# VHH binders against DegV domain-containing protein DR_1903, part 1

Every score and structure here is a prediction.

Target 1, 288 residues: DegV domain-containing protein DR_1903, of Deinococcus radiodurans (q9rt62)
Amino acid sequence: MIAVTTESTADILPLQLGYSGIHLLPVPLGHQGQVYSERELPPDQLVNLIRTTGEPARTLAIDDEVVARTFEAALQGSKSGRLVHVASGSRFTPHFEVAARVAGQFGVRVQVIDGGTVSYALGVQALHAAHLADQGADFGQIARALAELRERTLLTFAVESLDFLRVNGRIGNVAAFIGNWLGLRPLLAVEAGEVVSKARVRGQAAAVRTLLSATHQFQHQTGETLRLYCGHTIGGEGAAEQLQGQLQAVYRDLPAPLHPLGSGLTANVGPGVVAVLAFPRRFGLGHA
Below, numbering starts at 1 at the first letter of every chain, in headers, positions and changes, except where a header shows other numbers; antibody chains aren't numbered by Kabat.
F, E and O stand for the ipSAE by ESMFold2-Fast, ESMFold2 and OpenDDE, each averaged over both directions (binder to target, target to binder). V2 = 0.75 x the mean of E and O + 0.25 x the DockQ between their complexes.
[cut] stands for letters that were removed.
Atom coordinates printed by the task and the answers are left out, and those that the model quotes come from them; centres of patches stay.

## First folded at step 1 (VHH)

Design D1 (framework vhh_8k46_1)
Fold by ESMFold2-Fast, scan of step 1:
Structure D1 (fold): chain B 288 residues (1-288), chain A 123 residues (1-123)
Amino acid sequence: as target 1 above (288 residues)
Amino acid sequence: AVQLQASGGGFVQPGGSLRLSCAASGFTFDDYAMGWFRQAPGKEREFVSAISWSGDSTYYADSVKGRFTISRDNSKNTVYLQMNSLRAEDTATYYCAKDEGYYDSSGYEFDYWGQGTQVTVSS
C-alpha cells in the first residue's frame, strides 16, 4: 500500500496517527527568537506565552533534511515503495513547495498533493488517503478522491482578531476588512485554497448561530449525510460546546465531536476560535 | 514508567456483552488520547476505538460502530470499552494503547501498547 504523510499542523489526533500509519512533517514554532516543536509548546502553553508576553507566535518553514528523513521513514513502511504527501494549501504555507522540491530526490516514488486547506480539513484529506491506500488505491485514484473531498468540504471559523493571521502573513483576501473590524468577530472560510471573509458578528451566540447557518446551507447544497466536527483553540471550548449542542439538536443522528486544534493553527488564528468542519460521510477516515 | 493494565476479558456467547477496563499510570493521563486495538491469532493488530484526552471525541472502526462504546474517567486514570452484541469475529486479545502526543523534529514514535486481555466469543 502507498504510505501517507502530511504536516503536524493537520491537527490529526495522535491515536489516529497510530492506526492510520501517517507520518508527520514537524512544523516548527517561533516566538521571540526561540524555536519550539509543537510537543515543546502545546496549545495551552502557547496561549499562555502569547498572553504573558503580548507577542504572537509564528509557524516556520520545515528544513529540507527533516522532510527527506520523514519521506525515507515513511517509504520504509510502504509495501509498494510509494508515498503520497498531502500538503497544506500552497497559498497558506511554504510547505507544499518544500515537500515538492524534496520529493524530486525520490523520483516517481513520492507524489505531493496540494491540499488547498489547513488544520483538520487537511488532516481529513490525509486520513482519507490512508484509508484508500489501505483499500489498494493508486496515486491517481487517491488524487481524484482528494480533489472531490476538497470541493465538498466546508471549513468555516470565527476569530477574535485578524492580528494573528496578519502577523503570520496569512491574512490574504480578508486584509480589506482590517480597518473596519470594530468590536466584531470576523467569520472566515477556506474556499478554493484561500481564506475569505463571510460575515462579521458580535458575540459568541451570533458566531455559533452563523456557523450553524453555514452548516445548514452546506447540507442543503450537498444533499448528503455529513460528518461534522466542532473545532476550537484554547478559550473557544464553550463556543464549540454550544455549536455541538445546536448541531445535535438540528441533526439528531449526526455526531458532531469536539476537536481541539493544535499549536500551529493557534499561532495563525489565535485563542478563542470556534470552527465547523463538514464533509460527506462517504469519505471514510478509518483503516477498517 | 508508563503502565497500561487491561482487564475484563473472558468467555461469552454470541450476542453477549463484556466491559473492558484499562488502568493507566506513569504519565499525565488527561493529556493523552487513549484507544483500544485487538489482535486475533495469526492476524495483525487492528484499531477498534479511540477517545480524545477530554473524552469529548470518540472514533470507532466500522466493524464495531453501534455495538461498542469507549469512555474514560480522567479522575481514575481509566479507559473503558463496553462491548455489546458480540460476534465470533470479535474474538481477540484486546490491547489498551496510549497515544505518544505530537511529533518533534526527530520524527515519529510508536504508540505504547499495554498488556492485553483475551476475549473469546464462542457457542
Scores: ipSAE 0.000, ipTM 0.119, lowest interface PAE 20.3, mean pLDDT 83

Design D10 (framework vhh_8k46_1)
Fold by ESMFold2-Fast, scan of step 1:
Structure D10 (fold): chain B 288 residues (1-288), chain A 122 residues (1-122)
Amino acid sequence: as target 1 above (288 residues)
Amino acid sequence: AVQLQASGGGFVQPGGSLRLSCAASGFTFDDYAMGWFRQAPGKEREFVSAISWSGDSTYYADSVKGRFTISRDNSKNTVYLQMNSLRAEDTATYYCAAGWDYSETYYSFDYWGQGTQVTVSS
């Protein structure tokens, strides 16, 4: 039985933490020289703070000592004396590098996996790892399953502004699309551990249609029944509900639950975001 | 078709006990987390308890910790809620739900059953 850790920015819900046993490595938030945990600055307060001050918030680097303490705490609860840590993509954040370096102090007891993604797509990898660990899987089996899940995951989203990604240094491959795109919403995806631009559309209805289209294309490409999530930041609730309704009109027997995104993700993408997360249902449900 | 059948509700005096059952069919029960929710008249539905797909992890609302116990029998596709030391405030319709994950709201649960009424009164 292997313990599982991941980052607080994985957007795993409180009850999911309770029943999965996953331990979170806290990713700190910074705003105007003050440091917060995600619990101290929940999404509605974060958005209000940004709006009121006119200044953006950022996710910050994690100290080596915090990583070491988190690993030690998780290992104390591990009957096997082993831990797998699922880190946000090494091309997105320094967190994988820090975790891998600190894991060296623990020898074979701690294995760090590059999750190649962020937010609940990372959270799903951690939840699947916990499920496999509960079933008696070893490190190699977990790593291979997560690699397969990563290759078969769709994460695409519409943002109101690229400024939040720019401020946090995560704009990468979409920097060329910065400009006077007034009234257009960028549609972005996470592919091969990077944020890529897929489209620019006018208005909420067009953004939702594009996310729906991406989901249909992905479903057809994989040939598998999918598990679907409609993600949103503060202000994106209406768009997420519209997406949910349209997905369920097409996939009547598949749930497409709304999934609120946390403060760490909100700091990086901003308010008003709507996202679709899709992956083959066998990874979450254990049946193929 | 997917079906969750809740049963075991009834009338009980304060301090009494009841055991609720939820029989599941039409999906792969062993792959789903199971939860109990309740809704009192004129109030929003609230979380009560949840149990992982393996049965090894349980979670409880603070208001019921130490009084309620959730359990499951995967061989019977059934989840149970043992309710002890019942209080008037526990009066509600109790619903069982199945999902892979959960947010303390019904958005995270895939399937919902019909309710079973629990009334605690002197």
Scores: ipSAE 0.000, ipTM 0.261, lowest interface PAE 13.1, mean pLDDT 84

Design D2 (framework vhh_8k46_1)
Fold by ESMFold2-Fast, scan of step 1:
Structure D2 (fold): chain B 288 residues (1-288), chain A 121 residues (1-121)
Amino acid sequence: as target 1 above (288 residues)
Amino acid sequence: AVQLQASGGGFVQPGGSLRLSCAASGFTFDDYAMGWFRQAPGKEREFVSAISWSGDSTYYADSVKGRFTISRDNSKNTVYLQMNSLRAEDTATYYCAADSYDWYGEPYDYWGQGTQVTVSS
């Protein structure tokens, strides 16, 4: 059995960590020169700091020593003496590059996969890897399965502002649209390992309708029964509940749970975000 | 609202057996992984065992492997923990938990009241 690690920003739930055995690589948070762990700065407190100071928070680079310690701890629990690390997309964060560099110190025992995504979309890849590892899969089988999951994943979200992505350097291809966003909510997606712009809409109802439309299109293209998640940052709860209600009206008897997004993602996208995450139900650790 | 009711705890001698039950309601039971956690006085809550939605995959803490068996009956919305060869160190309040789609951080609203297991002579 291969051990699995991923980042604390993968928004995996505590129960899922418990039964999967996944070890988290801690991603530090920065605000006005002070460094925090995610436990020290949970989403509500992080949003309060952003709102009261008017200054953004950032996810910071992980020290090589922290990566090495995380890999060593995970390998201690590995019966095969092998580890797969699923990193956030290399075009989003430096975390893949630092993990790959440190993994070189462990030879063939540690393999690093570029997850090409962030947040719970990354978390689902790690959970699926843990499930496959528990079933006796090798590195190649896990890598191929995660590549398939990445190609069959929808991650689309509405932000209040592009400023959070801009100040964190994660604005990518949507940078071309800066300068004319007053009164509009950008709708973004993660496609081919980068953030892309999908629409610009006025108001919550229009944002929710666009996320619903994206989900319908994805369901039509995939042809498989989906697992759906309605993600939100602090202040996005109402929009996420509205999205959930509309998804459940269309996809009857299919859960579309609310999924609170963590501090790492909140620092990068800001408060007031609503997101849809969708993928075929055969992936992940729960539900087949 | 999700409801989880754990039962079956009690007093048992070292080497004895107990079977815990967790009755679930308020969600589509068949679509969620279920788990057992325990907390001894003055200790942090620790993972014990989990079972996938179908029952095909099971997971155990190293301290209980070979002694405890998790199972589920989806027709009764119930998950079970069969505890054999009990030791004094297994003394704790046992909680069941769902792989909840709305859980974030602690405290976890879906853990229920728990059931006390005491192993002593």
Scores: ipSAE 0.000, ipTM 0.266, lowest interface PAE 12.8, mean pLDDT 83

Design D3 (framework vhh_8k46_1)
Fold by ESMFold2-Fast, scan of step 1:
Order: C-alpha cells, then structure tokens, then sequence
Structure D3 (fold): chain B 288 residues (1-288), chain A 121 residues (1-121)
C-alpha cells in the first residue's frame, strides 16, 4: 500500500483522516505577524480575529524541513515503502514546487502529483488516491485515475468579497465590483488549475440558483450519477442548507452533505461562502 | 504610491456626449478592477460603473445603463467612460477609482479632485 499525503487546506474531515491514513502537510496561517496552524486558529476563531482587527489572514509557504519530516512520518506507515503526495494546484500555491523539490531527497520513494485544484476538491483526490492504494494500485494507476477525476470535477462557489483571494495573491483573472448598494456576489469556478469568473448575481437565492444550474449542466455534460458536496465557510451555512435542499429535490436518492471548509480556505475566500463540489460517483473515497 | 488622473470633463448641452479618461500609475493596473463614481452638488457620492481587471465584465448603475460605456486599455494603464445622451442630472464631479481593500467587501478608493461634467442648456 502506498502512503498518501496532501495539505491541511484540503479540508479533509478528521474522521476521513482517521480511516484513510492520510498525513497532512501543515499549511501555516499568518495574521498581523503571528503564525498559527489551522488547529490553533479554527474557522470561527479566525473569522472573529479578522472581524475584531479589520485585517485579513494569509496562508504561508511550508518550510522544506516540515515537508521532509511529514514525508518521513508518512513513509513509516507505508507497507510498500512508497508515498504519493497530492499537492494543491501549482498555479494557486507554492506547495507543489516545495513538495517536488523536497521529494527529490527521497528518490523513487516519494512521487508528487499536481492536483490542479484546492480545498475539498483536492481532498477528494487525496481520498481517492488512498482508496486506490488500499486496493493495491501502483503510482501510475493512481496518477491516471486522479487525472481523470480532475477532468470530471465541478468546483464552483459564490464569495461575498474578492478581497480575501486578492490579499492572498489568488485572485488571478478574477476581480469584480461588490458595493454596499449593489449586493453582487461573484460566482467563481476552478477550471484547468485557475480561478475563473462564471457569473455575477444579486443575493443568496440567485447564488444558490446559479450553483444548482451549474451542477445540472455538469451532470448533463458527464452523463454520470454524481457525488455532491455543499461547502461553506462561517456565515455560509444557510446558503449551503438551501443549496442542499434544492440539490436533493432534483437528485433524489443522492446525498448532498454539508461540508465545512477549514481556516486555510476561509483565509483565502472569506466568510459567507457557499460552494458545490461534484464528480462521478464511481470515484470512491474509501468507507462510503 | 497610487495615482489616478481623471480628465475629459467639460460643459455640454443635454443630449451631448463626453469621454472621460483615467490615467493610472503606482500599481499593477492589470490586476485590479476600476470604477467611476460621481458626486453632484448637495448629494452623496454615488457609483456609476465598474470594469473587471480583464475588461470582460462590466457593471452599471441603473441611472446610466444603456447611455454610458466603461472600457479599459491595459497596455496604456487607462480606464474610460463614454457618456452619451447626457442629462442635466448627470452634472457632477466624476472620480476614477481603483479597487481597494476592505474587511468584508470590495470597495474603490479614489484620489484627487476628479473631472467636472456640467450638462446645461
């Protein structure tokens, strides 16, 4: 069995870490000169800190030594003596570059895959890799399966403000006006390793309708039964519950669980975010 | 560091046209949304139009939609506002604005005195 690592910002739930055996590279958080782990600054405390100070938080680069120690720890649990690291998209973060450089110290034992995405879309790639590894898959089989999953994944989300992506340098091609008297929310997607703008909508109901429409179009394009997740940051739960209800009305017999997003993602997108993650059900995540 | 120089205002009769220009310096122009705001005598400053970093997305206040067109030239670090079918109620000082930081929402910062547009017979 090949061991699997990814990043703390992949938003994998504690229970899923427990059954998958995945080890996380800790992505540090910075706020006003102080450095935190995600465990030290959970999402509710992070949002309170941002609100209290009026200053945004940032995700920071991972030190090479921390990456090396994490790889060594994961390899101790590897029955094959091999490890695959699924990195956040190389166009989003420096984490792929750092992981690939450090992996060179381990020779063939550590292979790094560019996940081309972030958050739980990255997390599901890592979970699928762990599932395949548990089934006896080799590195090449895992890499091919993750490439297919990336091409068949919908990740789209509505943000309250683009300030958070901009401050973290992840705005890319996306910038939009959001004024107090306009109430516009950008709808964004992750496509080909980049954040792209899909729509601008007014209010929560319109945002939810657009996410539902994107999911419906994606299902028609793939022709497959989907696995669905309703992601949210602090303040976005009501919108996520509304999205869940509408998805379950359309896709009866498919669960569409709420998925809380962690502090690293919250630092990058802000509070009040609602997201849909969808991919073909055949991509198994382990114990479900 | 950021400088925004608005120009192109003047006197025009109702039904006339003006094109405003905003020359930007001191930041990476291609990475920021740009907008136009105006303030008429005795009124609060109001939003007029905004354009995304690429120019692919534009937004307009209902009062100007169909009459005004915002555009940008990233090679010249300039944003424009083409104003057609001008009305007396469009009389205001027009301010060019660069996207700024705020805790919760995108907002626009503006600098200098702007450019005066007077629509009268």
Amino acid sequence: as target 1 above (288 residues)
Amino acid sequence: AVQLQASGGGFVQPGGSLRLSCAASGFTFDDYAMGWFRQAPGKEREFVSAISWSGDSTYYADSVKGRFTISRDNSKNTVYLQMNSLRAEDTATYYCAKEGWSYDLYYFDYWGQGTQVTVSS
Scores: ipSAE 0.000, ipTM 0.148, lowest interface PAE 13.6, mean pLDDT 84

Design D4 (framework vhh_8k46_1)
Fold by ESMFold2-Fast, scan of step 1:
Structure D4 (fold): chain B 288 residues (1-288), chain A 124 residues (1-124)
Amino acid sequence: as target 1 above (288 residues)
Amino acid sequence: AVQLQASGGGFVQPGGSLRLSCAASGFTFDDYAMGWFRQAPGKEREFVSAISWSGDSTYYADSVKGRFTISRDNSKNTVYLQMNSLRAEDTATYYCAAGEYDILTGYYDSYDYWGQGTQVTVSS
């Protein structure tokens, strides 16, 4: 079996970590010169620190030494002596570059895949890779399957403000519209490893309707039964519940579970975010 | 009623080729992934190949990769398996199946649409 690692910011649930055997690279959080783990600074405390101090929080690069220790720990659990690391998109974070550099110390034992995405979209790639590895897949099979999953994934979300993406340097192609977002909620998507602007909507109901519409269009384009997740950062719970109810009214008998998003993503997109993640059901995650 | 009719099997020498066909009726073919499975006497049924509803994604078992090609013609409600460089170990009854296919488990979300098999014998 090939061992699988990804980043703590992949928003994989603790129960899923237990089943999958995935090892996480801890992505540090910075606030006012202090460094925290995500466990030390959960989303509610992170948002409270930002509000009380008026200073932003950021995800930081992972130290090479930490990456090496994580790879060594994961390899101890690998029957084949091989490891695949699924990194957040190289256009979003420095983590792919750091992981690829450190992997050089391990020769062919460690191979790094550019996941081209973030958050639970990255998490589902890692879970799928772990499931494939458990079934005896080699690196090439895993890489090809993850490439297909990336092409067949919808990740779209509504933010309350572009400020969090701006201060973290992740505003990308939406930067041109920053002055025009006053009073409107930006609707964004992850496409080809970048954040892109899809719409400007007024109010929560319009944001939810737009996410539902995007899901319906994606279902029609793929022609496959989907796995659906309603993601949210702190403050976005109500919008996510509304989205869940509307998805379940349209896609009967399909669960559309609420998925809480962690501190790393919250630092980058802010509170009050609602998201839909969708991909074909055939991509197994190794859990019920 | 849903029907899947596999055909194109027969006797062939090692190194030879065969093309299997699976004709589907009774359901909206374009909405389903299609797959080929095989079972040799005294062995478990094993996955061979699968193709997504659109034909854009294909999957192969390691034992057949580079030798077999799966394709579909949605206008004819038919899925095909082109089998080249056949080996004695490819001898089996080949089945087609429709459904949402999880390549990792070798299972379809809907098992009710398994087709009738076609026998392939590779012998000298």
Scores: ipSAE 0.000, ipTM 0.104, lowest interface PAE 20.4, mean pLDDT 82

Design D5 (framework vhh_8k46_1; at its last look DockQ between E and O 0.04; V2 from the best seeds 0.00; counts 0 for: pae E 19.4 > 2, unsure alone 64.99 < 65, placed apart)
Fold by ESMFold2-Fast, scan of step 1:
Structure D5 (fold): chain B 288 residues (1-288), chain A 122 residues (1-122)
Amino acid sequence: as target 1 above (288 residues)
Amino acid sequence: AVQLQASGGGFVQPGGSLRLSCAASGFTFDDYAMGWFRQAPGKEREFVSAISWSGDSTYYADSVKGRFTISRDNSKNTVYLQMNSLRAEDTATYYCATDYEYVWGSYPFDYWGQGTQVTVSS
């Protein structure tokens, strides 16, 4: 069996970490010269810190030695002596490059996959990799399955402001949407390893309706039973609950759990975010 | 709001048995995995066991495999942990968990419900 690692910013739930055996590579958080782990600065405290100081928080570079220690710890638990690391998208963070560099020290024992995404969409890829590894899959089989999962994943979200992506250097092509219309929420998606602007909508109800519409279109395109998640950052709870209610009214036999998003993502997208994550249920999370 | 209520702990001698129960509410129980974690004083919280939504797949930490059995009753919204051949090192507070959601502001250990204490001593 191949061991699996991914980043602490993948927003994987503790029970999922337990049953999957996934080891997390810690991504540090920074605020005004102080360094924190996700545990030390949970999202509510992070948002309060940003609001009270007026200063942004950010995800920091990962130390090569921390990566090496993480890989070594995971390999010690691996009966095959092999490890797959699923990194956040190389266009989003430098973490893939750092992990790939360090993996070179382990030869063929460690392979690094560019996850092409962030947050729980990355977490889902790591969980699926762990499920396949438990089933006896090799590196190539895991890489192909994760590539298919990436192509069949919907990750769409509404932000209150583009400022958080901008100050973290992750605004990319959506910079053109800054400041043009007062009171509009940008609707964004992760497509082909980058953030893409899909719309600008006025108010919470319109944002929720647009996310529901995107889910409906995705379901029609895939033709398969979906796994659905309603993601949110601090301040996005009401919108996420509204989205959950509307999804369950349309897809009454499909659960649509709320998924609180962690501090790493919150630092990059800000408070007040609501998101939908959808993919075919056949891509197992260790329970398929 | 998710509520997980663990019970069934107590004092037992080495080699004894206990059955823990976790009553769940506030979510669609039969669609989510359930499981158990434990934490002894001065130690990190550790994974013990998990069961899939259907009950078809079970997972165990190496330290408990062959001694503990997890099961669920979806009609009662309850998950169970049958603990046999208990050892002194099994002494811990046992917590029930689900992969439905976090409890806001409780990252990551604080959302484990109320827990139930198991003490294995002669």
Scores: ipSAE 0.322, ipTM 0.693, lowest interface PAE 4.0, mean pLDDT 85
Fold by OpenDDE, look of step 2:
Structure D5 (fold): chain B 288 residues (1-288), chain A 122 residues (1-122)
Amino acid sequence: as target 1 above (288 residues)
Amino acid sequence: AVQLQASGGGFVQPGGSLRLSCAASGFTFDDYAMGWFRQAPGKEREFVSAISWSGDSTYYADSVKGRFTISRDNSKNTVYLQMNSLRAEDTATYYCATDYEYVWGSYPFDYWGQGTQVTVSS
């Protein structure tokens, strides 16, 4: 069985980590010259730190040695002696490049995949990879399956501010989002490994409606039964609950659980964020 | 005050093309999604197309997908609707709108301009 690793910022739940056997590659956070692990700086503390200091936090590049140690540890637990690492989008972070470079030290034993996304969307890919690995899938099968999953994944955020993205240099084509947008909430999506601007909405209710609409559109596009998740950062709980209620009202047979998002994402998008994640149910997540 | 001035409507034969324009004023154009709606006599106004503030996202009614293309030029405060392969059922008064909330597909936009008539007939 192929071992699976992904970044700690993939927002996989502890229970999921438990049954999947996925090993996490620690992604460091930076604030005012200090380096933290996500364990050392959970979302509530991160937000508090940002608010009290007025200084932003960032995800930092991962040391090669840390990557190597993580890969080695994962390989030791693998009977096959093979490992798939699912990295966050290469257009967002340097993590793929670092992982790929380090993977070279392991010959053909380690395959690094560009997940092209972030947060729990990345986690979903890792979980699916682990699921496939359990079924005896090879590197090619896993890679192809994840590519298909990426093409059929909706990840849309309603953020309160672009400041976090701007400071962290995560704004690509959204850089033009300048001006008097006070009171408006930008909706951003991760599509084809890029951040795209979807809408500007007024207030939480409108944000939720727009996320719902995006979900409907996505459902129609795919024509498939979906798994739905309501993601949120600190302060986004109310919006997420509202989104959940709306989704459940429309999709009665589909659970749409709340999914707290971790410090990695929070550092990049800020507090008060609500997100919808959707992908076809046929993509198995193991015991999930 | 928000003003939306649509133009470009007219008479065209089936299979023909028209390009609608909507000039916007009275607001920060690149802060708003823009959209097109249409209303045929005796029918309800229906969504045709919408475009995000940056143009990065577009949406189309199923009835016009593959035939219509929405675009915008923020430097000119103008949104466009290129209509190709026009059909008789496309005959309607077309309305330009701006949306503060930008709910895809069926949400009523906040501001509406005057309509421009499109008639597709042999």
Scores: ipSAE 0.005, ipTM 0.250, lowest interface PAE 11.0, mean pLDDT 86
Fold by ESMFold2, look of step 2:
Structure D5 (fold): chain B 288 residues (1-288), chain A 122 residues (1-122)
Amino acid sequence: as target 1 above (288 residues)
Amino acid sequence: AVQLQASGGGFVQPGGSLRLSCAASGFTFDDYAMGWFRQAPGKEREFVSAISWSGDSTYYADSVKGRFTISRDNSKNTVYLQMNSLRAEDTATYYCATDYEYVWGSYPFDYWGQGTQVTVSS
């Protein structure tokens, strides 16, 4: 069956890595010239380091050698000798380009898919790919299924500041709104492989209501039973619990679990983030 | 205090129609989404429909999509559920709900109001 890799910033939970067989490309973190893995610098330590030093942390480029070793390790575990890599969106990071260049060294054995997204939205693509591979899907079937999933995924989030995105070079097309963020929390979305501004709101309650409204609209537009996740970075737990409670009140039959986001994402978007991730339940994640 | 008063239930034959109303007070109605839930005998409450504060976004459970229409009239602080092509499976107590909340923390659904009974049988 085809092996699957994705980036460590996909926020896949440890149990999910275990049963899916997904291998992670480690995305390094940098702070004041020191390099860390995400496991070496968990979110609470990352935030404390930034606060006590006053210096930002950044996600760093992945060396070609690291990419190649990761691909080779995943291929060794593959009965088919084939691999699909699901990369973070090429409009957000250089990681797709690096992975595609390295994949060329493996010929037809390695295919790289631009995931067009980040964080657990990327993770669910990788999980779905692994599920399909376990069922015997080929590269083409996986690519088509992930394209469909991308087009039917809602990822919307409220940040406390655009400063983290700016210093990491992940600001994208929302850069035009930097000067207009005055006492308001930006609400952002990933659409068609790009980050876009959806709203600016004052306070946590308004942010949560706006995320709920976006979810309501998305459910109506798709008309499908959804999988829902309430994502958060450290410091966003209260907002995520509030969002969860409101989602569960409306969608009583649908779980909306809290999903903590890792250090790579926290470095890019900052603490205190609350997000909703939604997509049709029919996309299998290797568990149901 | 928040108050939601659902009405318009009754007995109806299969294929018939009913229109439920929910009058709301005690909060700024125009700023909040409204919804409908139902509970059949021996079953847990289930989502039926929701509508955004502006009325521009509507949401439906799969079991009612295409048959039920939610709407709101912000000048009357009222949300409606038009139920067409009713089936026996739609028999339930229908509850009105709002997403009004306090400043912090999760807001419980304690303002769902009393229900209105809808009974669909031949």
Scores: ipSAE 0.000, ipTM 0.113, lowest interface PAE 19.4, mean pLDDT 82
ESMFold2 (binder alone), look of step 2: mean pLDDT 76; pTM 0.749

Design D6 (framework vhh_8k46_1)
Fold by ESMFold2-Fast, scan of step 1:
Structure D6 (fold): chain B 288 residues (1-288), chain A 123 residues (1-123)
Amino acid sequence: as target 1 above (288 residues)
Amino acid sequence: AVQLQASGGGFVQPGGSLRLSCAASGFTFDDYAMGWFRQAPGKEREFVSAISWSGDSTYYADSVKGRFTISRDNSKNTVYLQMNSLRAEDTATYYCAADRLFDYSDSYEYDYWGQGTQVTVSS
C-alpha cells in the first residue's frame, strides 16, 4: 500500500484526513515579516489582519527539512515502503520543485506528482490517490488516474477582487485585464495549471448564475454524471448557499455542509469567494 | 529611504542585446511586484514588463514578447530585464518600479520608482 501526502492548502476536511490516512505538508503563511501556521492564523483572523494593516498575506515556500520529515513520517506508515506526494501546480507555487528535490533523497520510494491545481481540486486528487492505493494500485496506475482526473476537472470561482492573486503572483492569464475591474466580480477558472478569466459579472446573483452555467456546460462537454462541491472563503457563505441550492435541483451528491476554504487559499484569492469543483462521479474518494 | 538603482543601459546596434538591472533597498523587496517601464523622447511612459513578488508570474507588453525576459533574485533584492533582438523603436529611458498592489496597466499606481537608464538602439 502506497502512502499519500499533499499540502495543508489542499483544503481536505478533518474527517477525510481521518479515514484516508493522508499526511499534510504544512504550508506557512507570511504577513509583514511574521510567519504563521494556518492554525495560528485562521481565515477570520487573517482577513481582519489584512484589513487592519492594509498589507497582503501570502503563502510561503516550505523548508526542505519540513518536507523530508513529512515524507519520513508518511513512509513509516507505508507497508510497501512507497509514497506518492501530490503537489499544488508548479505554475502556482514552488512546492512541486521543493518536494521533487527532497524526494531525490529517497530514491524510488517517493514519487512527486504535479497536481496542476490548488485547493480542494488538489485535495480530491490526493483523496483519489489514497483510494486507489488502498485498492492496491501501483504508482503508475495512480499517476495515470490523476492525469485523467485533472483533464476532466472543472474548478471555477468568483472573486471580489484580483488584488489577492495579483500581489501573490498567481494571477496567470488574467493579468492583461487588470485596471478598471472595480464593481465587477471576475469569474475565473484553473485550466492547464494556470488561472484564466472566464467572465466579468456585476453582483452575487450574476456570479452564481455564471458558475451554474459553467457547470452545465462542463457536464454537457463531458457527458458524465458529476460529483460537485460548493466552496467558499470567509464572507462567501451566502453566495455558496445560493449556488448549492440551485445545483441541488439538477445534480446529485452535493455534500452538506458547504466546503469551507482555509487561510492559505484565502490569502491568495481573498474573502467573499464562491467556487464550484466538478469531476466525473466514477473517481472515488474512499467514501462508504 | 527607499531606493531603486537602475543600470545596464547603453548604445547597441539593431539585433543586439542588453541586460538591465534594478537594485532595491529600503523596503521589503520580497513583498513587492516589480515592473519595467520606458519613455522615449516626446512620448508618454509605457509598460514593458512585470514580475510578481515570488517570480512565478511574468507579464509583457505585446511589443516586447519573445524578445525580452524579466527575472528577479530575491536574495539580492534585484530585478533584471534581458533585452534581445533590439530594435530602433526600443530606444528609451527605462525605469524600474515597485508595487505592493500591482496594476501594470496604470503606471501611476506603482509605489516606488527608480531613476532611469538610457537605452539607445541605432546603427
Scores: ipSAE 0.000, ipTM 0.112, lowest interface PAE 18.8, mean pLDDT 82

